# Ledger of designs, part 8: miniprotein binders against q9h3h3

Target 1, 235 residues: q9h3h3
Amino acid sequence: EDGFTAEHLAAEAMAADMDPWLVFDARTTPATELDAWLAKYPPSQVTRYGDPGSPNSEPVGWIAVYGQGYSPNSGDVQGLQAAWEALQTSGRPITPGTLRQLAITHHVLSGKWLMHLAPGFKLDHAWAGIARAVVEGQLQVAKVSPRAKEGGRQVICVYTDDFTDRLGVLEADSAIRAAGIKCLLTYKPDVYTYLGIYRANRWHLCPTLYESRFQLGGSARGSRVLDRANNVELT

## First folded at step 13 (miniprotein)

Design yD3
Fold by ESMFold2, look of step 13:
Structure yD3 (fold): chain B 235 residues (1-235), chain A 85 residues (1-85)
Amino acid sequence: as target 1 above (235 residues)
Amino acid sequence: SPELIRWKIRMLLRFAELLLKRAEELFKEGTDPEEAKELLEFVQRLLRMAIQLAEKLGNEELLKRAEELIERAEELLRKLEELKK
């Protein structure tokens, strides 16, 4: 059932990817317009399918903000997928190190911090803080799901360009915390998504690479970040 | 790229088949026909996306697979409609 739930959620995400997005693109839109845009499209009120009373009349898959330095490059996804198929037929062991090496070889290095929040002020405030951090250049790109149903949790995704660059991943965590976000964050490299590898997969791979937990004192970043693969604290 | 489009179609078909099997299980159990209907409507959406991509790619094998799955989904929707009568 846990495997069914993970793939059901992945299916919803893929369908959302293919619907229209609401995008604030700092590369083409002045930063002074951001606050008006955020007020028009709060994620707790933008509905997945354009429900009555929502600011959108058509389906919306994602609400996104692109930073001025955002340079989209998915890497060699075709080569990655071909190598993955060859690996599966080779009889060689499939491990987290194997996935890391495939991602490096094919330059599919992006990943994302994820957080789940209920609709309402906390979600809209968290999204606004993330969006400002993106436009100000502390983060490169982020997206948030629209409301699918009353009371259901929504997800904010904050992307980084290289999951192997631990300093860069930790800097993104710090920028998220500086926006006032205190909830659990989980980090997933995009390589798992492109290969269709979700929780409870047949290879027993864990797509969550890092966890971040907010703490009131201690580290300079205000969080503790755990490497799930090695069970070691990075902070 | 054609390979990325082909991957998208394959993932859509994988998800659609998973959800269709769940809807078939719910129908056989006789539990929660509204949940089964909601799953089937989502399956139809996934398969329409897959059909459109397969047509643009010109991939007849994937198109045939998508059409077979959507026919299964439509038949089960008809059975659910009759059950509500």
Scores: ipSAE 0.663, ipTM 0.893, lowest interface PAE 0.9, mean pLDDT 88
Fold by OpenDDE base, fold request of step 17:
Structure yD3 (fold): chain B 235 residues (1-235), chain A 85 residues (1-85)
Amino acid sequence: as target 1 above (235 residues)
Amino acid sequence: SPELIRWKIRMLLRFAELLLKRAEELFKEGTDPEEAKELLEFVQRLLRMAIQLAEKLGNEELLKRAEELIERAEELLRKLEELKK
């Protein structure tokens, strides 16, 4: 993907974040209602702008599931942004290490596993598996993009609290695999998003830290996880 | 926070400007008027969001910039519609 495509996708994601969400909150809703909710709002049928005949009549940015232990905490995003602006003005070199340190300093540590799937039964099934894992407490929070243009892929995002906690990131991968997901996964810290750092950026920063590939019959986790920054397999 | 809202507005405007520029390029090339139209419609959505946030924040500068960009997008949409006749 070229820089334009990356920024376009980022713009779409930002717009989606600002539109209404369809949320199943396991903190307030019994787990027994999840199946009915999933049936009512299958991601492949929920439309981004509330198209005629869709389950939603109004725009939907995301479909999300919150686990019982979910607590929204974005850290000091304001301080992060100020520090980032100051850093750019200073002319100091900007490295992945710099961003990691900024994230740590300002406690902006959230990250997410991403999977892209075509609309249809496979997507809805994958989402159902993830949603169940969230409600059961194996995952904390996940969201999926609604159906946009015909033929466009939808994205499922599974969050972790700390992208610097390698074990936590790997545990989330394992939970995703246990939910029956076999596609390619990429892990991205949210700090890059908050700073407007996308693919093909002027600083040559790669926002993808990890890649997970499904492996048949291999590791107990059923996946091979690559640290892209160091080009080292973790699993 | 007001600062986060300002950041969001600036980002929306940045995206809108980038996509608007791309739409203008597509328009000049004349190769894909439908893509240009879709981009412009999305630009308008971004800018409407920016306007709402700018109004909420009371930031006249950002509001003005958003309004200028939306006018430019609307003008380009009108031109695209005229070419399809």
Scores: ipSAE 0.623, ipTM 0.883, lowest interface PAE 0.7, mean pLDDT 90
Fold by OpenDDE base, look of step 13:
Parts: sequence; structure tokens; C-alpha cells
Structure yD3 (fold): chain B 235 residues (1-235), chain A 85 residues (1-85)
Amino acid sequence: as target 1 above (235 residues)
Amino acid sequence: SPELIRWKIRMLLRFAELLLKRAEELFKEGTDPEEAKELLEFVQRLLRMAIQLAEKLGNEELLKRAEELIERAEELLRKLEELKK
């Protein structure tokens, strides 16, 4: 991905965040209603702008599932942004470590596992598995992008509360794999998004911290997780 | 917070400006007019969002910038439509 593509995707994501969401909230809705909700709003059929014949008549930014333990906490995003602007003007070197410290200082610690899938049964099945895992408390919150006009890949995002908690990140990966997901996963902290740091940025920062590849081992479903910053396998 | 809203507006404007420049390049290159059109429609969407937020915030400077960019996008859309005739 070139810098333009990364910025375009970021713009689309930002616009999607600002549009209405289709949400299943397990805190207020019985788990027994999940299957009906999934059948009503399969991600492969829900369209970004509410195309004729789609389950949605109006634009939908995301389809999301909130778990019982979900509590939105974005931290001090404002303070983070101010500190980032000050850092840019200071002329100090900007490293992944710098961003990590900024994130910690301002408690902007959320991150997400990302998977990209073509529209269709496999996507809807994957989403159903993730949604079930969220409702059952194995995951906290997930969202999936609706279908675009061009029929491009859709993205499922599975969030963790703290990208600095390596064990928590790995546990989420395990839960995703247990849900039957076998595709490539990448993990990105939200701090990079809040600061407008994308692929091919001028600071040469990589927003992807981890990569997970599915591994079949005996009766257990597992993965190989690579720390991209250190180029070290964690599992 | 007002600061977060300002950040959102600035980000929307940055994206809009970058994508608008890309649309202009596509137009000049004579690529698929539909691709340029779709990109411009997305630019307009971003700018409408920016305008709404700028109005809510009462920030005249950001509002003016958004309005200038949307006029530029509209002009390019008009040019594209003229080429289809």
C-alpha cells in the first residue's frame, strides 16, 4: 500500500465512524436474539450507502457487537493530540517507543486485530463466529465494515483494551482462532489512527505491531504471532 | 470536546484536500471518468461533514476552508459531466 492508498482508507474509516452503526448490544439485548440479528444484517448484504435491495435503506458505517463487559474508554485523546503536535514541532526523533509512551501517558491504549475477507458466506460465517465470541464474553467488542459498491474486501475489527498488554493481545488472537477464523490477522493500536499515522508515513512508523498466521496443531487451534517491531515470534 | 471536534474537522479537510488533488490528477490523465466522479463524491461527503462540524463549533476559518474545497470539487464534477455530453 502506498501512502495515498493508506490515507484514502483512513478517510473511509473516519467517515464510516461518523455514519450510523448497526449495533447488537449484549448489555441490553438477550443473547438469544443474536442469531436473528445476524440473519437480518449479514455483513455481505448490508451496504455502505443503503443501496436498493439491501437490508439497510440508509448509510451504515459499521456493524458492531458489544459484549457484556464492554465499556468505551478512549482515554485522553485530546491530550495525546496536543502532545503529538508539540513533539512534531520540537524536532525530537519520533520512534515507535515515543508513540508507545505517548499512548501510555494519555491512556490511549486500545488496539484491534484486523482481518480482511471477500464478501460472501465466508465473511458472514466469520462474523457470526466473532459476534458469538463477543456475546459469550470471550471478546469485548468487534465491528465489521459493510459491503462497498465495488465489492471489495470487508474488514472485521476485534478490539482489545490495551495494546501494551501482550498477553491480552494474544488471548484475543486465541479467541479469534477458536471462533474458527483461519485467515491472516494484523494488530494495530488505535493511537496511530488518532494521530493520523498510516502506512508510508514520513516518520517511517509501522502501525502494525503484530501479525498472526493460523497454525493447525493436533486437536488445538493455534496461531503463530509475529512481533513486527522486533521481528520475533511470540508463540 | 471542542478540541476533538477541531481535530476531526482538520482531518476531514486534510483527507478531502488530498483526495481532491488525486481526483484532479485522474481527470488530467484522462482515466475512467467514473473513478474520478466517485472520488469527488466522497470528497464532497467528507467536506459536508466538516462543514457541519465547523458550524457546530462556530469556527469560521475552518468553515471557509471547507467551503472553498467543496466549490473546487463541484467545479471539477461539472467539468466531468461536460465531458460526458
Scores: ipSAE 0.629, ipTM 0.882, lowest interface PAE 0.7, mean pLDDT 90

## First folded at step 15 (miniprotein)

Design yE20
Fold by ESMFold2, fold request of step 17:
Structure yE20 (fold): chain B 235 residues (1-235), chain A 85 residues (1-85)
Amino acid sequence: as target 1 above (235 residues)
Amino acid sequence: SPELIRWKIRMLLRFAEMLLKRAEELFKEGTDPEEAKELLEFVQRLLRMAIQLAEKLGNEELLERAEELIERAEELLEKLEELKK
């Protein structure tokens, strides 16, 4: 079922979070070293568990790039989780507005643009463009999944610090597109992950907040960004 | 914090049980033993993570729950290996 698939992917992501990461940290590594690092660790060749012939011999959960100005702040995740439990027993309705307010109250505001690409040159090229945008300061932090055993699609995540800041989310979309990315992007606030809420959940909440589509032709070219909750175009 | 560690353990157990049930259904149907084996190997990984965290926390109840699930997964893996003969 559709809910099983979402939870299976969530389980894989949680396991990956807990494994070692390959990180290019611009705060401690010169930018001139980025191209060599990208060539050594293309996401289509870095394997999840260190297969023979891959550049890594140990498990890798994520490949990540931290920008010069990246300052991690998860907010009050513990308080968020406690308030969520209290809310479920309170009899109050659980709606997207409820989740938004809970995230604001506890300062758990980060979110991410996601894209899914098959292993190969297109994935590695997209990742390289994103990584350069992070090191150059147009984006804060990004990660990409390594190659799985079955060789399925991989995910690039590009983080923003505040999902309620529509302009900031749109600026990140623009920076992604400027790196030459044309595929579908979806945006998910991190609050859903910290509460264990995935697609096909019992509250019928949709964890995808925004959707970005690249368009050529017609009257305008560029991103068309849709607010999925309110069914309105932001661009 | 201990509360965050407990939450992680509960999520790992939730995922592991869901995947284990799917592997049990695949075994009963006999449709794809390779998929069932792959699910069970991943279940074992999730449960080993849960056991490690439960031991770190000193939470005997969560540790016992994780160990019960890993025993179920190991039993099913043995049954799948017998089918290859």
Scores: ipSAE 0.702, ipTM 0.904, lowest interface PAE 0.8, mean pLDDT 89
Fold by ESMFold2, fold request of step 17:
Formats: sequence, structure tokens, C-alpha cells
Structure yE20 (fold): chain B 235 residues (1-235), chain A 85 residues (1-85)
Amino acid sequence: as target 1 above (235 residues)
Amino acid sequence: SPELIRWKIRMLLRFAEMLLKRAEELFKEGTDPEEAKELLEFVQRLLRMAIQLAEKLGNEELLERAEELIERAEELLEKLEELKK
């Protein structure tokens, strides 16, 4: 709700991005090693700054799993930021459609499903399921925050490479649910991060594009996915 | 990408100043000195990251800005520690 809390969390995420990561990279590591790696580095026990008794002795910003098809590409972030500055001085209206077009023009198309879980078995189990889905190819890349403070929730981020590809975003949601995840998911395009646009911004933009709610019932596990910009259910 | 590095430094400085201002508010109100200390320790981490990037980029202006903010943070940390005595 308030802008301070959103910016504080953004600052923590940025600091974590810049510290070392613990990475299982399926492009260079056999899948048979995944279970041992997961057991060694459960996110509920890996501490942000290498506390005594934790499996890590040095700071860890993120724990991540890269799928075999993962190809990092941030796009034309510099051009995006320049165009954003020009747009702000142009007097043209700033809308979610404007942000979408900037992201497309500059190929800054990545985004992520987010989930927040308290430390403990539930978090570690959810992360293990996501990590297996990445290594098996149902998801492409995911990361989870380490334990930063007592009782605080941690975040799992599951990336997709194109927020405009609704089918791809929905397929990632389905793969997350198939891993047994039942909590609320929110989807945020990376373009908002690169432009420094957070909750309570002066344009009243909402960085959450989609939300997903797990549905009990039916013949298979499913979800109800809402497009927040158009207030339309996709499922 | 030098422009991306410059953007990261500016964001780190923006975050650090925001958090420092919050810590200064908490100190003046006496509301939560432990929270103020935690914020200031985080401010120091953000500023060390900004300094590292600014040194890599060779940007003296951003380096001086980060040093000014870290001095403010250190002064407030000293005041908070004196309150515990």
C-alpha cells in the first residue's frame, strides 16, 4: 500500500541481485545431482548473510535454478530507459498500453510469477517442486530468496521470457500448479523494474499484470487467472 | 553496459537516501531504535555496493554522493549507539 514499503522491498531485491547467487545450472550440471543440491541448500536454512550454523558461510542474494533452455537476455534496457525519459517530457499519456509498447519496441519482454511463503517445510517443498520443474523443462528459470529475517516471508520468482505471450505465461502458471503450489501468484513484467515504477507511483500504474488463484475441483488441478489491466478472466 | 551500471548506482543512492530519511525519523521520534539501526546497516550495504560500481565506472560525482550519504549514516549510527549507553 504505502510507497515506502514497496521501495524498501525493491531495495532489498536489488541488493540481493548484486550479492553472490547459489545456482544449479542444468545446462552444465547433470539432473541426477539436483536432489543432493536441494538437500544442501534449502531456502529456509540458507541465510542472507551467512549466519553461523547455516549451510553458507558467505552472503547469498538468491538461490537459482537454470533450465537447459535458459538463455539470459535483458533486451535493449538502455534504449528503453532513454525512450521512457523522452516519453515523460513529451506530454503524451502514460498508460499500461504505453508501457507494453515500450517493452515490445525495446525487447524487454521478460516477466515473472511471484509467490510468498513463510520459512519452513512448506517453502522448501515448494521450491524443490519448482526446481524439479525447471530441470525437467516445464519451466525455464526460477529463483528463491534466502532467509533474511525471522518470521519474514520469502519469495519464489518463476520467470517467463515474454509477458505478451499469454499462452506461455499460462503454461508457466499451469506448471507451477502441477508442482503442488496452491497460494496466490502475481505476475510482474520486468519493464516496470527497469523503469523504477513501483506501487504508489505518480502515474497510478499497477506493476501486477496477472494474478492466479488456485481452484479446487474439476478433473485436474487448475487456476483462475485474471488480467488485472482489463479486469478480465483468462481461464 | 555503462548506462545500466549508472542506472544501478542512481537507484542504490535513491534507495539509500529514502531509508536514511526513515531512520532519521525513527531516531527523532524515539519510536524504534532497533529498527533505525537495522535500516542504517542496510543503508551502509547499499552504499558500499554503489561505491563499488562507481569505482568500476570511474564516476567521481556518484562516488562523492555515496560517500556523503555513508557519512550521514555513520553519524546517526553513532548517535543511536550513544543512546544505548
Scores: ipSAE 0.639, ipTM 0.892, lowest interface PAE 0.9, mean pLDDT 87
Fold by OpenDDE base, fold request of step 17:
Structure yE20 (fold): chain B 235 residues (1-235), chain A 85 residues (1-85)
Amino acid sequence: as target 1 above (235 residues)
Amino acid sequence: SPELIRWKIRMLLRFAEMLLKRAEELFKEGTDPEEAKELLEFVQRLLRMAIQLAEKLGNEELLERAEELIERAEELLEKLEELKK
């Protein structure tokens, strides 16, 4: 993907974040209602702008499931942005290590596993597996993009609290694999999003920290996880 | 926070400006009028969001910039519609 495509996708994601969400909140809704909710709002049929005949009549930015232990905490995003602007003005070298330290200093540590799937039964089935894992407490929070008009791929995002906690990131990968997901996964810290750092940026920063590939007959995790920054396998 | 709202507005305006430039290029090339139209419609959505936030914040400078960009997008949409006739 070229720089324009990355920025366009970022703009779409930002617009989606600002539109209404369809949410199943396990903190307030019994787990027994999840199957009915999934049947009512399959992500392959929920449309981004509430098209005629869709289960939604109004725009939907995201479909999300919140686990019982979910607590929204974005950290000091304002302080992070101010520090980033000051760093750019200073002319100091900017490295992945610099961004990691900024994230730690301002407690902006959230990250997500990403998977891209074509609309249809496979997507809806994958989402149902993830949603169940969230409600059962194996994952904390996940969201999926609704169907766009052009029939492009939809994205499922599975969040972790700390991208610097390698074990926590790997545990989330294992839970995703246990839910029956076999596609390619990429892990991205939210700090890059909050700073507007996308693919093909002028600093040559890679926003993807990890890549997970499904492996038949492999380790207990059923996946091979690569550290992209160091080009080292973690599993 | 007001600062977070200002940041959101600035990001929306940045995206809108980038996408508007791309739509202008597509229009000049004449290769895909429908793609240009879709981009412009998305630009308008981004700018409407920016306008709403700028009004809420009471930031006249950001509001004026958003209004200037939306006017450019509207003018280009009108030109595209005239070419289809």
Scores: ipSAE 0.608, ipTM 0.876, lowest interface PAE 0.7, mean pLDDT 90
Fold by OpenDDE base, look of step 16:
Structure yE20 (fold): chain B 235 residues (1-235), chain A 85 residues (1-85)
Amino acid sequence: as target 1 above (235 residues)
Amino acid sequence: SPELIRWKIRMLLRFAEMLLKRAEELFKEGTDPEEAKELLEFVQRLLRMAIQLAEKLGNEELLERAEELIERAEELLEKLEELKK
C-alpha cells in the first residue's frame, strides 16, 4: 500500500469514528441479548451509509461491543500532541522509542489487533466470536467496520489497554485465536493515529508493532507473534 | 476538549486537501469519472464535518479554510458532471 492509500484509509477511519456507532454495551445490556443483536446487525449486511435494504437506514461508522470492564481512557492526547509538535520543531531524531516514551509520558497507551476479512459469512462468524469473547470478559472492547459500497474488506479491531504490556497484547491474541480466528493479525498502537503517523511517513516509523500468524499444531496459543521493531518472535 | 476538536478539524482538512488533490489528478488523467466523483463526495463529507466542528468551536480561520476547500470540491464535481453530458 502506498502512502496515499494509507492516508485515505486513515481518513475513512476518522470519518467513521465521527459517524454514529451501533453498540452492544455489556455493562447495560444482558449477555442473553447478544445473539439477537448479532442477528439484527451482521457486519456483512450493515452498510456504511445506510443503503436501501440494509439493517441500518442511517450512516454507521462502526459496529462495536463493549465488555463489562471497558473504561474509555484515551490519556492526555492534547499533551501528547503538543509534545509531538515541539519534538518536530526541535529537529531531534524521532524513533519508535521516542514515540513509545511520549505515549508513556502522556498515558496514551491503547492499541489494537487488526484483522481484515472479506464480507460474508466468515466475517460475520468471526465477529460473533469476538463479540462473545468481549461479552464473556476475555476481551475488553472490539469494533468492526460496516460494509462498504464496493464490497471491500472489512476490518475488526480488538483493543488492549496498553501496547507496552506485551503480556496483555499476547493475551488478546490468544483470546482472538480461541474465538476461532486464523487470519493474519497486526497490532497498532493508537498513539500513531493520534499523531497522524501512517505508513510511508517521513520518519520511516512503522505503526505496526506486532504481527500474529496462526500456526496449525503449534503451542497452546495457536499463533506466532512477531515483534516487528526487533524482528523477534515473542511466542 | 477544544484542543481535540481543533486537532480533528486540522486532520479533516489535511485529509480533504490531500484527497482533493488526488481527485484533481484523476480528473486531469481522464481516469474513471466515477472514481473521481466518489472521492470528491467523500471529500465533501470530510469538509462538512470540519465545518460543523469549526462552527462549534467558533474558529473562523478553520471554518474559512474548510469552506474554501468545499467550494473547490464542488467546482470539480460540477466539471465532472458537465463532462458526462
Scores: ipSAE 0.599, ipTM 0.872, lowest interface PAE 0.7, mean pLDDT 90
Fold by OpenDDE base, fold request of step 17:
Structure yE20 (fold): chain B 235 residues (1-235), chain A 85 residues (1-85)
Amino acid sequence: as target 1 above (235 residues)
Amino acid sequence: SPELIRWKIRMLLRFAEMLLKRAEELFKEGTDPEEAKELLEFVQRLLRMAIQLAEKLGNEELLERAEELIERAEELLEKLEELKK
C-alpha cells in the first residue's frame, strides 16, 4: 500500500470511530441474547452508511462486542500527543523504542490483532466465533467494520490491554485461533493511531509489531508468531 | 479534552486536504470521474465532522479552514456534474 492509500484508510477508520457503533455489551446483556444479536446484525450485511435493505438505516462505524471484564481505559492520550509534538520539535531521533517509552509513560498501551476478510459467510462465521470468545471471557473486546463497498474487505479487530505484554498478545492470538480463524493476523498498538503514524510514514516506523500465521500440526497455539521488529519467531 | 478535539480537527483537515488534492488530480486526468466523486463526497463528510467539532470547541480559525476546504470540494463536485451533462 502506498502512502496515499494508507492515509485514506486511516481517514476512513477515524471517520468510522466518530460514527455510531452497534454494540453488544456482555456486562449488561445476557450471553443468551448473543446469537439473536449476531443474526440481526451480520457484519456482511450491515452497511457503513445504512444502505436500503440493510439491517441498519443509519451510518454505522463499527460493530463491537464488549466482554464482562472489559474496562475502557485509553490512558493519557492528550499527554501522549503533547509529548509527541515536543519530541518532533526537538529534532531528537524517533525510534520504535521512543514510541514504546511514550506509550508506557502515558499509559497508552492498548493494541489489536487485525484480520481482513471478504464479505460473506466466512466473515460472519469468523465474527461469530470471535464474539463468542469475547462473551465467554477468552477475549476482552472486539470490533468489525461494516460493509462499505462491493468487493471491499472488512476488518476484525481484537484488542489486548497491553501491547508490551508479549504473553497477553500471544494469548489473544491463541484464542483467535481456537475460534477457528486461519487467516493472517497482524498486531498494531493503538499508540501509532493516536499519533497519526501510518504505513509509509516519514519516520519509517512500522506500526505492525507482530504477525501471526496459521500452522497445521505445529505449536499447541496453532500459529507461528513473528516479532517484526526483531525478525524473531516467538512461538 | 479541548486538546484532543483540536487534534481530531487538525487530523480531519489534513486528511481532507490530502484527499481533495487527489480528487483534483483525478479530475484533471479525466480517467475516473466516479472515483473523484466518491473521494469528494468523503472529503465533505470529513469536513462536516471537522466543522461540528470546531463549532463545539469555538475555534474560529479551524472552522474557517474547514469551510474553505468544503467550498473547494463543492466547487469540484459541481464541475464534475457539469461534465456528465
Scores: ipSAE 0.611, ipTM 0.878, lowest interface PAE 0.7, mean pLDDT 90

Design yE20
Fold by ESMFold2, look of step 16:
Structure yE20 (fold): chain B 235 residues (1-235), chain A 85 residues (1-85)
Amino acid sequence: as target 1 above (235 residues)
Amino acid sequence: SPELIRWKIRMLLRFAEMLLKRAEELFKEGTDPEEAKELLEFVQRLLRMAIQLAEKLGNEELLERAEELIERAEELLEKLEELKK
């Protein structure tokens, strides 16, 4: 409901990043093994801390699928963070254009479509569809959170290489919808994560750059996508 | 890289302090001791991560800050456990 809640969620995400991950890596694992892997590790059953009734015996931060072409490249995160600190002390206004320019200058261009689903069949089905799209090459990399102790909503993140490449972002949205996903999607550039900028931040920046809403009989992509930074529809 | 590790430590410390203050508030009010305990256990996880990274980086200032926070969290956790009997 406020800045504390956003910061608490960010803390949980950072802890998850640093715990072990369960990864299906298409670069080293045959695609024919994907269905068995998905059946072994459904995200509604994989627990965050390795509960006795789960398929994992140790903590799991994320469940991830890497596509054939996945090559990790976070860009100049160190330079980005240094420039951000200098900018904050400069007295210059901080706007969404400021963050965009920092991200471009330091080549921190990745971002992700997010969807939030309750544990259960719908979550596991959606994840399986996304994972197959990654292995088949329509998407490059995705991850899903494990089941939390409290049993709240889980998140699927579908990454894209460049948040400024609107066509690439829209193509990822279309691939997500082709996997049968009809819920609300929000898109967040990674620059906000690396700078610790979350909802209810003191600069009133909105970390959500794009929103995608599914509609029957809509565009060829099956969704309506809004650019929230510029208040313009992309579809 | 050393700069990325330093950023991770600073973020972990920022989060841990925020959550610790919340747990201290809950303890003073007596509102929800189980929530306070869960927050403190998570604070300990964050600070252990920060300590490991600070040791890897060799940064004594960040290590001392993390140790001060974890001691404060441990003291409050002991008070909560005594409250339960």
Scores: ipSAE 0.654, ipTM 0.899, lowest interface PAE 0.8, mean pLDDT 88

